# VH-VL binders against q7z2y8r1479to1720, part 2

Target 1, 242 residues: q7z2y8r1479to1720
Amino acid sequence: DKRLFVLSILGLQSSGKSTVLNALFGLQFTVSAGKCTQGAYMQLLKVEETFTEELGFDFVLAVDTEGLRAPEHSNKSKDRDNELVTFVIGLANLTLINIFGENPSEMQDILQIVVQAFLRMKQVKIFPSCLFVHQNVGEATATDQTMDGRRRLEQKLDEMAAIAAEQEQCLDVTCFSDVIRFDVNTHVYYFAHLWDGNPPMAPPNPRYSHNVQQLKSRILMTATQESRGNIMKISDVKSRVQ

## First folded at step 2 (VH-VL)

Design n4 (framework fv_nepuvibart)
Fold by ESMFold2-Fast, scan of step 2:
Structure n4 (fold): chain C 242 residues (1-242), chain A 121 residues (1-121), chain B 107 residues (1-107)
Amino acid sequence: as target 1 above (242 residues)
Amino acid sequence: QVQLVESGGGLVKPGGSLRLSCAASGFTFSDYYMSWIRQAPGKGLEWVSYISSSGSTIYYADSVKGRFTISRDNAKSSLYLQMNSLRAEDTAVYYCARELGYRSYWAFDIWGQGTLVTVSS
Amino acid sequence: DIQMTQSPSSLSASVGDRVTITCQASQDISNYLNWYQQKPGKAPKLLIYDASNLETGVPSRFSGSGSGTDFTFTISGLQPEDIATYYCQQYDSLPYTFGGGTKVEIK
């Protein structure tokens, strides 16, 4: 049975998740693609044979959530999103949390869902790996905004963690770093118009994008380390894709 | 080759100070959490402190809290441990260790050779 | 703090023997336990992580098992180069804690 690395991508609807999958992997290595019963879209990618021993896995399963709904009045909608997020994080070796633009409300929505999911994972003693990807950041102030963005993200993560911990009676959790080993200075990537082009600009070729290559390098490093631990077998996926 | 090399150990009187250094090579130092772990002569291993990849998150064992300060310089691929108000019970070989792991596992996969700190009158 | 109790503190065995070391946690740590080997005068070396996973480059004669509070480390077919002190370590919660160590000697 073949070894599988699972990469999951979370984001609100209209966040460009499909674009990021294409930018990272393209279509050249796709073996299979489909929708699982939980509602996630899955793309199976074959690793070149010369790299399988170095990486420790034979395939990459890219899991794209159908857009998460913004918090609504409906409890049914929230239950569905919670189930999907729990499934996706529980399945993944690495989860990318995709934030589109600079809307504080959208950022709070995704952080609320994600922090609660990670806290639930902590309670069952799973420490999921995650990276934050913030795309469509203003070009003129991209460097300056990176520092301000990291401060705001850390503050929001700490706030959400404290609220979730209080609700769940987790007295040993006071900030996000108590939930998962996370460093806002190394686990957050900022992209200005890199995945979504406009009429004179198409999504960038991954070959030419420095930031995309940095993210790909981080993903490969994580995949290599995780191959020593909780690697899923391809036979576990066949029934979910069919 | 992935390597960690400690330095700065020596003999110091009770109440004195020492600064330990750990030089990393062969890997991207700025991507890893780092720890200091000590071992008293003839005794077992005791975890002392960790520092996150950027240096923003730090934790200390109660036995050293308030006396020791962990820090790092990613541009120099170096880890430090400033030890103040040293006591006889701080006598140990101090190891620098890299924390490997994501998701469901965490382990110290690369260790330095250690540097001996002796606190004696 | 989580206390890790190893037994025995020392043992003597012959080359080719099966050696078993146990580690008990004072509370449930799931599978969040590592095993290290320390040869005299050397730094520790990771052998087993996540209770049962063999680190790359480590001989297959070493194995780990267990979950919850009770863990076992086994050397199948003891070799002369296996003379060392072995330590378990939990990473379920901070502070990280190590067992007292088991010294393995050859008769």
Scores: ipSAE 0.006, ipTM 0.494, lowest interface PAE 11.8, mean pLDDT 75

Design n7 (framework fv_nepuvibart)
Fold by ESMFold2-Fast, scan of step 2:
Structure n7 (fold): chain C 242 residues (1-242), chain A 121 residues (1-121), chain B 107 residues (1-107)
Amino acid sequence: as target 1 above (242 residues)
Amino acid sequence: QVQLVESGGGLVKPGGSLRLSCAASGFTFSDYYMSWIRQAPGKGLEWVSYISSSGSYIYYADSVKGRFTISRDNAKSSLYLQMNSLRAEDTAVYYCARDRYEWSLGYFDYWGQGTLVTVSS
Amino acid sequence: DIQMTQSPSSLSASVGDRVTITCQASQDISNYLNWYQQKPGKAPKLLIYDASNLETGVPSRFSGSGSGTDFTFTISGLQPEDIATYYCQQYDNLPLTFGGGTKVEIK
């Protein structure tokens, strides 16, 4: 049985999740792809044999939720999305939370679903890792927007954690860092512009390419650290997905 | 080759202050959570404090809260512990330790050699 | 705070013996427990993580088991270089807490 690193990406239906996934990994090493019963699209990517011993895993399973519905649609759609998110986060070694643009309502919606899922998992002593990817940030003042965005995201995460904790009666949780280990200065990546048009190639903007490389490095570091712990086997995933 | 080297320990009177330093090399310091762990002479290990990779999240053991301040300088790959209002019971060897996983706390895979702090006289 | 009770405080055994140390948590910590070895005058070294996983480079004679509140650390075939104090440590919740340590000496 082979060792597997599971990477998941979450976001609302219009958030450009597929663009981020393709920019990070491409499709060059895909062994298999398909959709599971929970509605997630999965791609199995083979790690080149020269790196398997150093990284500690043989394959990467990339999981994409195909987009979550906005809560304005209905309460029952929100419950379905919460179930899917909990499944996907529970499956993953690392989850990327994709935010598109700066619509406060849409950001609140995705953060609420994600924080509730993490809080429920904390109660059963599962502590998944996450990174935030914020796309389509204004190009003209990307540096200043990044600093402002980090402060705003941290405040919103803390607010959502407090609300979720009250609803779930978790009296020991008052901020997001009580839910999972998280640092807004190192776990959030901002992209000055979004690559539109489903490109199979790297984006032309050097700043965007730099941020992609930094995110890739963080993902690989997490994968390497997880491989020194108890990394999942392919047989473990099949029993949970099938 | 991962290395952690502590310094700054010494003899200090009760109520005094000391600043400990830990110099890290052989890894990307800015990616790791760091902790201070102490050991009184002939006694067991006691966790003191942690600091996140960016420095934004910090926690202290109740025994040192309000008196000790942990900080880091990622550009210099250095960790610090400012100790104020020292008490006799703070006498210990102080170790800096790297957390194995950036996003999980408590796996100390590399430790420094320790620096002795003696509070007396 | 989660209290970690380690026993025995010390033991003496002969080379080749099987040595067993226990660690008990005051509440359920699942498998979030590590074991460290500290030789005289040296910093601690991680031997076992997540209750039962052997750290790279650590001899196979060391093993760990247990879950919940009761944990065991075993040295199969004690060697002279194993003279040390061994500590368990939980990382289920802050503050992180260590057991009191078990000093292993050779007869």
Scores: ipSAE 0.000, ipTM 0.421, lowest interface PAE 15.6, mean pLDDT 74

Design n8 (framework fv_nepuvibart)
Fold by ESMFold2-Fast, scan of step 2:
Structure n8 (fold): chain C 242 residues (1-242), chain A 121 residues (1-121), chain B 107 residues (1-107)
Amino acid sequence: as target 1 above (242 residues)
Amino acid sequence: QVQLVESGGGLVKPGGSLRLSCAASGFTFSDYYMSWIRQAPGKGLEWVSYISSSGSTIYYADSVKGRFTISRDNAKSSLYLQMNSLRAEDTAVYYCARGLKYYDSSWFDPWGQGTLVTVSS
Amino acid sequence: DIQMTQSPSSLSASVGDRVTITCQASQDISNYLNWYQQKPGKAPKLLIYDASNLETGVPSRFSGSGSGTDFTFTISGLQPEDIATYYCQQYDSLPLTFGGGTKVEIK
């Protein structure tokens, strides 16, 4: 039975996902791919043998929910999206939440579902890990826009947390950091067009390597924490697929 | 039948105050975000403020921040806009509208009939 | 703030004509755009939501298209009751902003 790291990605397009996965884990080979009954696209990737000891796992299960980018305005659609996101976050060792553009309001629907899922998990003593990846538009204006973007994201997450707490009658939650361990300065990564315009199987542009290395370091830290608390085996995933 | 009815508009002098009300009927008021949108005579639409279903989240357009206060009373199915330090530029028809709530409604529907506020000497 | 530039500001067309109105956002708003119709002396009415979805009860001659920064609203076969001012509105970010409006009249 081999060691498995489950990485869930909300909102990332398939071509950009390949670029990110190559940057983070080196060369991988698809062993299996398809959609689960919940609707998420799953891809089982075998890590090159030379990297398995450095990474601490043999396979990566990449789970993609890119279809959630468009809002769906019915109670039935909302319940389905909430169940899918809850399933995906609950399955993952780490969830990457991809924010399109410069303003978190572009993903308000996704952020609300995600916050509600985290709040419900908190109630059952499950504390998932997540990172926000923000596509930043301008290289020259990145510093000021990045800091402003972080403030807006924190404000929106706190807003969603307050709403979710009120709906779930949770009196001890007033901001997002009350729901999960979150620091807007260290859990948000900005990439200038890394997801867009790059060849799917090519290595990333060296200009983005610093941000990629920071994200990679965080992923490795998460994998290390998981190995202390039981890393998943491939056999474990089969029992959770619905 | 889903309906919104505004009241409280009128003539007021610059620097004065006015309180607008919006009475909702035909739906569960406490489930929805509510907004105020205004339209100056012969001009376009300008969003003024919105308030979340519980009243905990409130936003204002920069032009009214510090002068206007949005509030709601879910038990009475009513929305309010307290307008202080009124200026000639605040002269407009004020509409109450249901929305925005991304999962159920990311648009303004329905709208009230509007109530005219005139700020003049 | 996201600026919504709507054009033309006014137009005059004949019954049966195809009328096209455009709306341009100053930044990418995905499909987070609505279109409203306001008849003289009346409150606005929702026609199109999420850039391209026709509201229930709205005639099929109305349509919307576009994504990102460029959006189009079309009336296929203009009718007399379509005399109104039409507004686009973005809900991608706060503050919520409307286009300047397009007044549609019969010539």
Scores: ipSAE 0.000, ipTM 0.409, lowest interface PAE 17.8, mean pLDDT 74

Design n9 (framework fv_nepuvibart)
Fold by ESMFold2-Fast, scan of step 2:
Structure n9 (fold): chain C 242 residues (1-242), chain A 119 residues (1-119), chain B 107 residues (1-107)
Amino acid sequence: as target 1 above (242 residues)
Amino acid sequence: QVQLVESGGGLVKPGGSLRLSCAASGFTFSDYYMSWIRQAPGKGLEWVSYISSSGSTIYYADSVKGRFTISRDNAKSSLYLQMNSLRAEDTAVYYCARTFYGRDYLDYWGQGTLVTVSS
Amino acid sequence: DIQMTQSPSSLSASVGDRVTITCQASQDISNYLNWYQQKPGKAPKLLIYDASNLETGVPSRFSGSGSGTDFTFTISGLQPEDIATYYCQQYDNLPWTFGGGTKVEIK
């Protein structure tokens, strides 16, 4: 039975997520792909055998919720989205929350669902790792917005966590970092939208490449740390998906 | 002021093609899902297609699937509908309309552009 | 597909009258229904969303009610400028579907 690292990717839009996934793992490593009963798209990626001992896992299961709250952007979809998000977060060793675009309202919608899901996980003693990826900010303003964007995100997360905790009467929760291990300075990545997933093989902006490498390093560090604790077996995932 | 302006309609023979455009202004186009809705002369409204804000999620009514292609150019704040293999029953005024994700209503509509499919 | 049955197809009323239009869904759509007004030669305009919420800038004489499968749209005190065709639309599921429309005329 092989060891499996589960990476979940959440967000409202698709091309930015696929670009990051391709940059991190490459489509050439996909062993199988399909939808699970919850509606998430899954890709099984094989780790090169020379690295399995170093990383502590044999496969990566990438769980993608691209199209979340679409194609049925209806109110019935909102309840299904909450169930889907809770499912994929609960399944994952690491969750990437991909925020695409510059609209604060769009960001707030996904964050509300995510915070509620993490609070639910905390109540049953599950503490998944989480990283935020913000894409498609204007490159000319990306440096101007990095500090302000992180401040705004932290404020919104803290506000939503406090409200959710008050409603659930959770005395241990006053801010988002009480819900999940989170540091706005190290767990948020801001990307200019320079690479939309099409070849050229090398991106023209070295900063974009640098940010992808930092994210990749963080993912691998998290995967290595998780694999020494509670690594999943492929058989474990089958019992949860079916 | 929010404005949507359609263009590209006209008279075309059965089996022909037309490309409709919708120029958006007065709002951040890339934040909105966009739809095409049509209305045959003297008839009611029929939803045709929608496209998500990024362009990655697209849906078509069965009556046009395989013949029509919706697309958008967020840099130009423009929505398009490529119509191929046109039939007499495609004769209608075509409206573009916007929907903010999660609200699921068509809050602003263009003035419409008439497409007539006739020999 | 969810079918929307709208009635009546047309009606004539006097200024000041109370006008009622009904819309019935072929299955439960909760409150996921909108109402639009289309004046002759013009594009439709959103009046009511989520069955009962009045869009900003729309006069208070327009109202909507209902949930599940049965919905009602009312004009309290019909005005000359209200002469139009009115459409309901469900957004519970794709494809989105419209009612057949109700043409409101003055006697």
Scores: ipSAE 0.000, ipTM 0.400, lowest interface PAE 16.7, mean pLDDT 74

Design r0 (framework fv_romlusevimab)
Fold by ESMFold2-Fast, scan of step 2:
Structure r0 (fold): chain C 242 residues (1-242), chain A 119 residues (1-119), chain B 108 residues (1-108)
Amino acid sequence: as target 1 above (242 residues)
Amino acid sequence: QVQLVQSGSELKKPGASVKVSCKASGYTFTSYAMNWVRQAPGQGLEWMGWINTNTGNPTYAQGFTGRFVFSLDTSVSTASLQISSLKAEDTAVYYCARLEDYWGYFDYWGQGTTVTVSS
Amino acid sequence: SYVLTQPPSVSVAPGKTARITCGGNNIGSKSVHWYQQKPGQAPVLVIYYDSDRPSGIPERFSGSNSGNTATLTISGVEAGDEADYYCQVWDSSSDHYVFGGGTKLTVL
């Protein structure tokens, strides 16, 4: 039975396009792909034999979600979004949360669902990791704005954590760091380029390449740490996804 | 309560310099970017640029490089705009405005500072 | 650079609905914010992120954004709504915050 690292991607965009997995892992070898009963799209990727001992896992299961920001169906879709997000976060060793400069109400709703999911998992002693990826940031001002952006995100997460804690009767939680291990300086990445842009693409941006490499390094570090402490076997996937 | 209070109106001759100040209160000054917006008489709003209130790094819109300088004094929660070598076309009301988030909106504005340049 | 186009003026009778448009290429993919400016005063945010309303802004103000046109809608127009209205977006290509040219609303 082989070891599996589960990477989930949550978007705040309704676009089903995603090139992030190809950019981060260079998908040359996909063993299987398909849609689970909860509506998430899954791809099973094989790790090269020469790297399995160093990384501590044999396969990566990549889980993608789409349509979480569709405002037309907000009234009926909110329960389904909550269910899907809870499933995806609960399945993952690491969750990437993609955010764009979008409607604050929409962003707050999605962040609230995410924070509530993490809080509920904390109560049943499941401690998934997360990283935030902020996309579509202008190149010239991205570095300067990163500081203000990180502080605003931390404030919103802390507010959502306090609300969730009151609703879930968790009086020991006052900020997001009480829910999961989180540091705004090391767990938030800013990208100057769209991950799934429309061709013809602009020439490769050196900053984009650097940020992708740093994010990739963080993902691999998290994967290595998680696989040593919480190894999932492929035989467990069938029971988790259905 | 959030407030942005700007310095008083200025009447200057061409070639002079002027410094407009914007004092913030009611929030953590270094958590929000400060922006500058110009409005010439009878004209619309024109974004000039912004300054990172934590790092002090300014970013200028096209057409506002060189003679325009954004600066901060974080000890008194104040952002400033300096215009050197004043020209008649610099006559305008200058506003400071707080940016809520990077791709967002300007939620609080100063009252405006009128700068008039005439010989 | 990205350009937002607004009609220079719109006239409406009291109690009727005023619609102020903001045109931009594929503006429906951007978030549009709206400001009201009365004579001698600073602009005031009236709509943010296409359709959200700040605390203190009457529910008569609403917004929409799709395709190439964003619209600020003011129902039951009152004399006190006379002002200049500006739309605003962030343009990722230039990394600029762009304002429309403004629309003067006249309540007849």
Scores: ipSAE 0.000, ipTM 0.410, lowest interface PAE 16.0, mean pLDDT 74

Design r1 (framework fv_romlusevimab)
Fold by ESMFold2-Fast, scan of step 2:
Structure r1 (fold): chain C 242 residues (1-242), chain A 120 residues (1-120), chain B 108 residues (1-108)
Amino acid sequence: as target 1 above (242 residues)
Amino acid sequence: QVQLVQSGSELKKPGASVKVSCKASGYTFTSYAMNWVRQAPGQGLEWMGWINTNTGNPTYAQGFTGRFVFSLDTSVSTASLQISSLKAEDTAVYYCARDYWEGSYGMDVWGQGTTVTVSS
Amino acid sequence: SYVLTQPPSVSVAPGKTARITCGGNNIGSKSVHWYQQKPGQAPVLVIYYDSDRPSGIPERFSGSNSGNTATLTISGVEAGDEADYYCQVWDSSSDHYVFGGGTKLTVL
């Protein structure tokens, strides 16, 4: 039975989720064909044999959503998104929340669903790790790690946490850090344009490559820490998915 | 709502020039590549090339060099296609379509098309 | 230059499954996208990256790609599925996107 690290990626449709996945894992791993389950696209990535002892796992299961619905959709669409997000977060050792561009209203809808899912996980004593990735921001924002952007995100997360707590009657929750371990200064990454040209003829932007390497290092460190205490087997994931 | 809106139909004589515009709304214009696709009457889709909306650099498919020019006006989120020295075989519907930077998501949003008719 | 070959037409009865093929040398090593075009309308992306569906596309639409053939499969075909369908790949050797010739789907 092989050891498995599960990485989930959440984001709105057209948010660049597959780009982040390919940037993180494309060349360093042998990529298997994907499979769609409950609206989540699952792709198995084999860790090269020489690195399995060092990392503590044999495979990475990358879980990508088919794209969360737009805010104007009905309550039934919202319910389906909640089920998908809860499934994806519950399956993962680490969840990347991918935010693309500049639409605050679309961001608010994702954050609401994500925070509600984390709150539900907390109630059943599942403590997932998460990182926020903001893509396609101005170079100044990506370079300087703008405090204004981080403050806005933290404010929105706190607002969503308070609302979710009221709906779930969790009076001990007043902010997002009460729901999950979160530090806006260390758990949020800002990325400039990925390419210095358009695909397929463009090389990666050097500033983006630096940030990808830092994010990759954080992911691997998290995976290594998780594997020391909570090594997951492929058979365990099969049982959880079913 | 994400959309691409193109300029109206054009009727031109051989040797004239035409400029087709494509205005984007509902998304960050410079985050997506803009492609141009042509469809002659009764024929299939033909890719003409793309323009990098962040750098302004165009790339043309073989057969679309010289007379065809892709350009941008980022201040109004508009991409343009100019065809000079028009020939009868340029008669077609011209589409703009966005594609994402590094991922091969396909062309997920298309303009409605601009019919260019070249007739003597 | 790289060429994608599609059958010019496919006929299917309502409620049955239609399969539209896209042939290309070693196409399984490329990512295939599929577009639906109805008369007088712009194309609509129905499948990207071989098998992924954009939002709003019914689950009746699915795709596969291996070896020298990619396939668009439409199950439970409805009259509204009548359209021209185009496959597309990026050919790195020529630095071109390439479209197939298109397949006219008729629902009889």
Scores: ipSAE 0.000, ipTM 0.393, lowest interface PAE 19.7, mean pLDDT 74

Design r12 (framework fv_romlusevimab)
Fold by ESMFold2-Fast, scan of step 2:
Structure r12 (fold): chain C 242 residues (1-242), chain A 121 residues (1-121), chain B 108 residues (1-108)
Amino acid sequence: as target 1 above (242 residues)
Amino acid sequence: QVQLVQSGSELKKPGASVKVSCKASGYTFTSYAMNWVRQAPGQGLEWMGWINTNTGNPTYAQGFTGRFVFSLDTSVSTASLQISSLKAEDTAVYYCARHGYDELYYGMDVWGQGTTVTVSS
Amino acid sequence: SYVLTQPPSVSVAPGKTARITCGGNNIGSKSVHWYQQKPGQAPVLVIYYDSDRPSGIPERFSGSNSGNTATLTISGVEAGDEADYYCQVWDSSSDHYVFGGGTKLTVL
């Protein structure tokens, strides 16, 4: 039985989640055919043999949502999105929360869904790790204004955590760090444009590659730390989804 | 079918400027970044930088800032390298090379034939 | 600042296997691309991402990358394989590509 690290990515529909997965896994991983189940696209990636002993796992299971849908008036669609997010977070060792562009309303939508899901997971004693990836921000934001962006994100997460806790009567929760292990200075990554135009037709931006390597290093470090305690086996994951 | 065709050889005096062109055909020009690579006589390959063919934004390697300028004319699918204030040390074969396949960071899959630039008095 | 080291020359008899190495600190954590350059010609990509072959490159070309050494292997060497071979990686710390110094393969 081989060791498995489960990496999930959450984001609104059309947020460029697959672009991030391709950028992260174009190196050191053999890409397998994907499989869609319960609204999540799952792809098994083989860690190159030379890195398996160093990292402490043999495979990465990348889990990408179908995309949280554009606002709909149907209660059925809302319930389905909540179930999908709960499933994806519950399956993962690490969850990437992908925020696309500088649109505050899109940020509010994804943060609300994420905070509520993590609060639910806390109630059943599941404590996954998470990283925030803020994509397609302006060059000024990525270079000079990241401090302002981090502060605003932390304030929004804290506000949403307090509101969700009050609604669910979880009086021991007052800020987002009470819900999940989180440090806005080390768990948030800002990316300028990956490429201009629509992938795969647009050329890659070389400056983006440095930030991808930093995020990739953080993911591998998190995975390596968890391999000493809570890394899953492939059989464990298959049993869990049956 | 996919090919890059470069301009002819140049012989210049120190202090002059030169412009090397690279015309692409057989693919959508703006879908792939263009690399520039230099090879001095008897030496190996040296990466100079690349240019985003959709936006025109260039990135230069250390040592190729200032006198070197990457540019585009997308209407004729052409990338260009201009070198100003030529020095004898600029004598080299200059190559353009398309960046990658249909996925990220696949290397340089299509190369121009090279343009020899000789700087001598 | 990152440096790739290649032997300057490798000789091999026709039909035998040639191995060209590319040394770099922890190069096994990077993706290595290989280029073939025949005299008076432009380089040709023969291996990308450590071990993948572009369309049209014979199966006798293969690659590996582990620890501090990447290797280009050419089995059943033919006279037409005589060329200079260059390895290449992306250096994330400086955000640019780095080429090795090149290896001249002689087929006798």
Scores: ipSAE 0.000, ipTM 0.400, lowest interface PAE 18.2, mean pLDDT 73

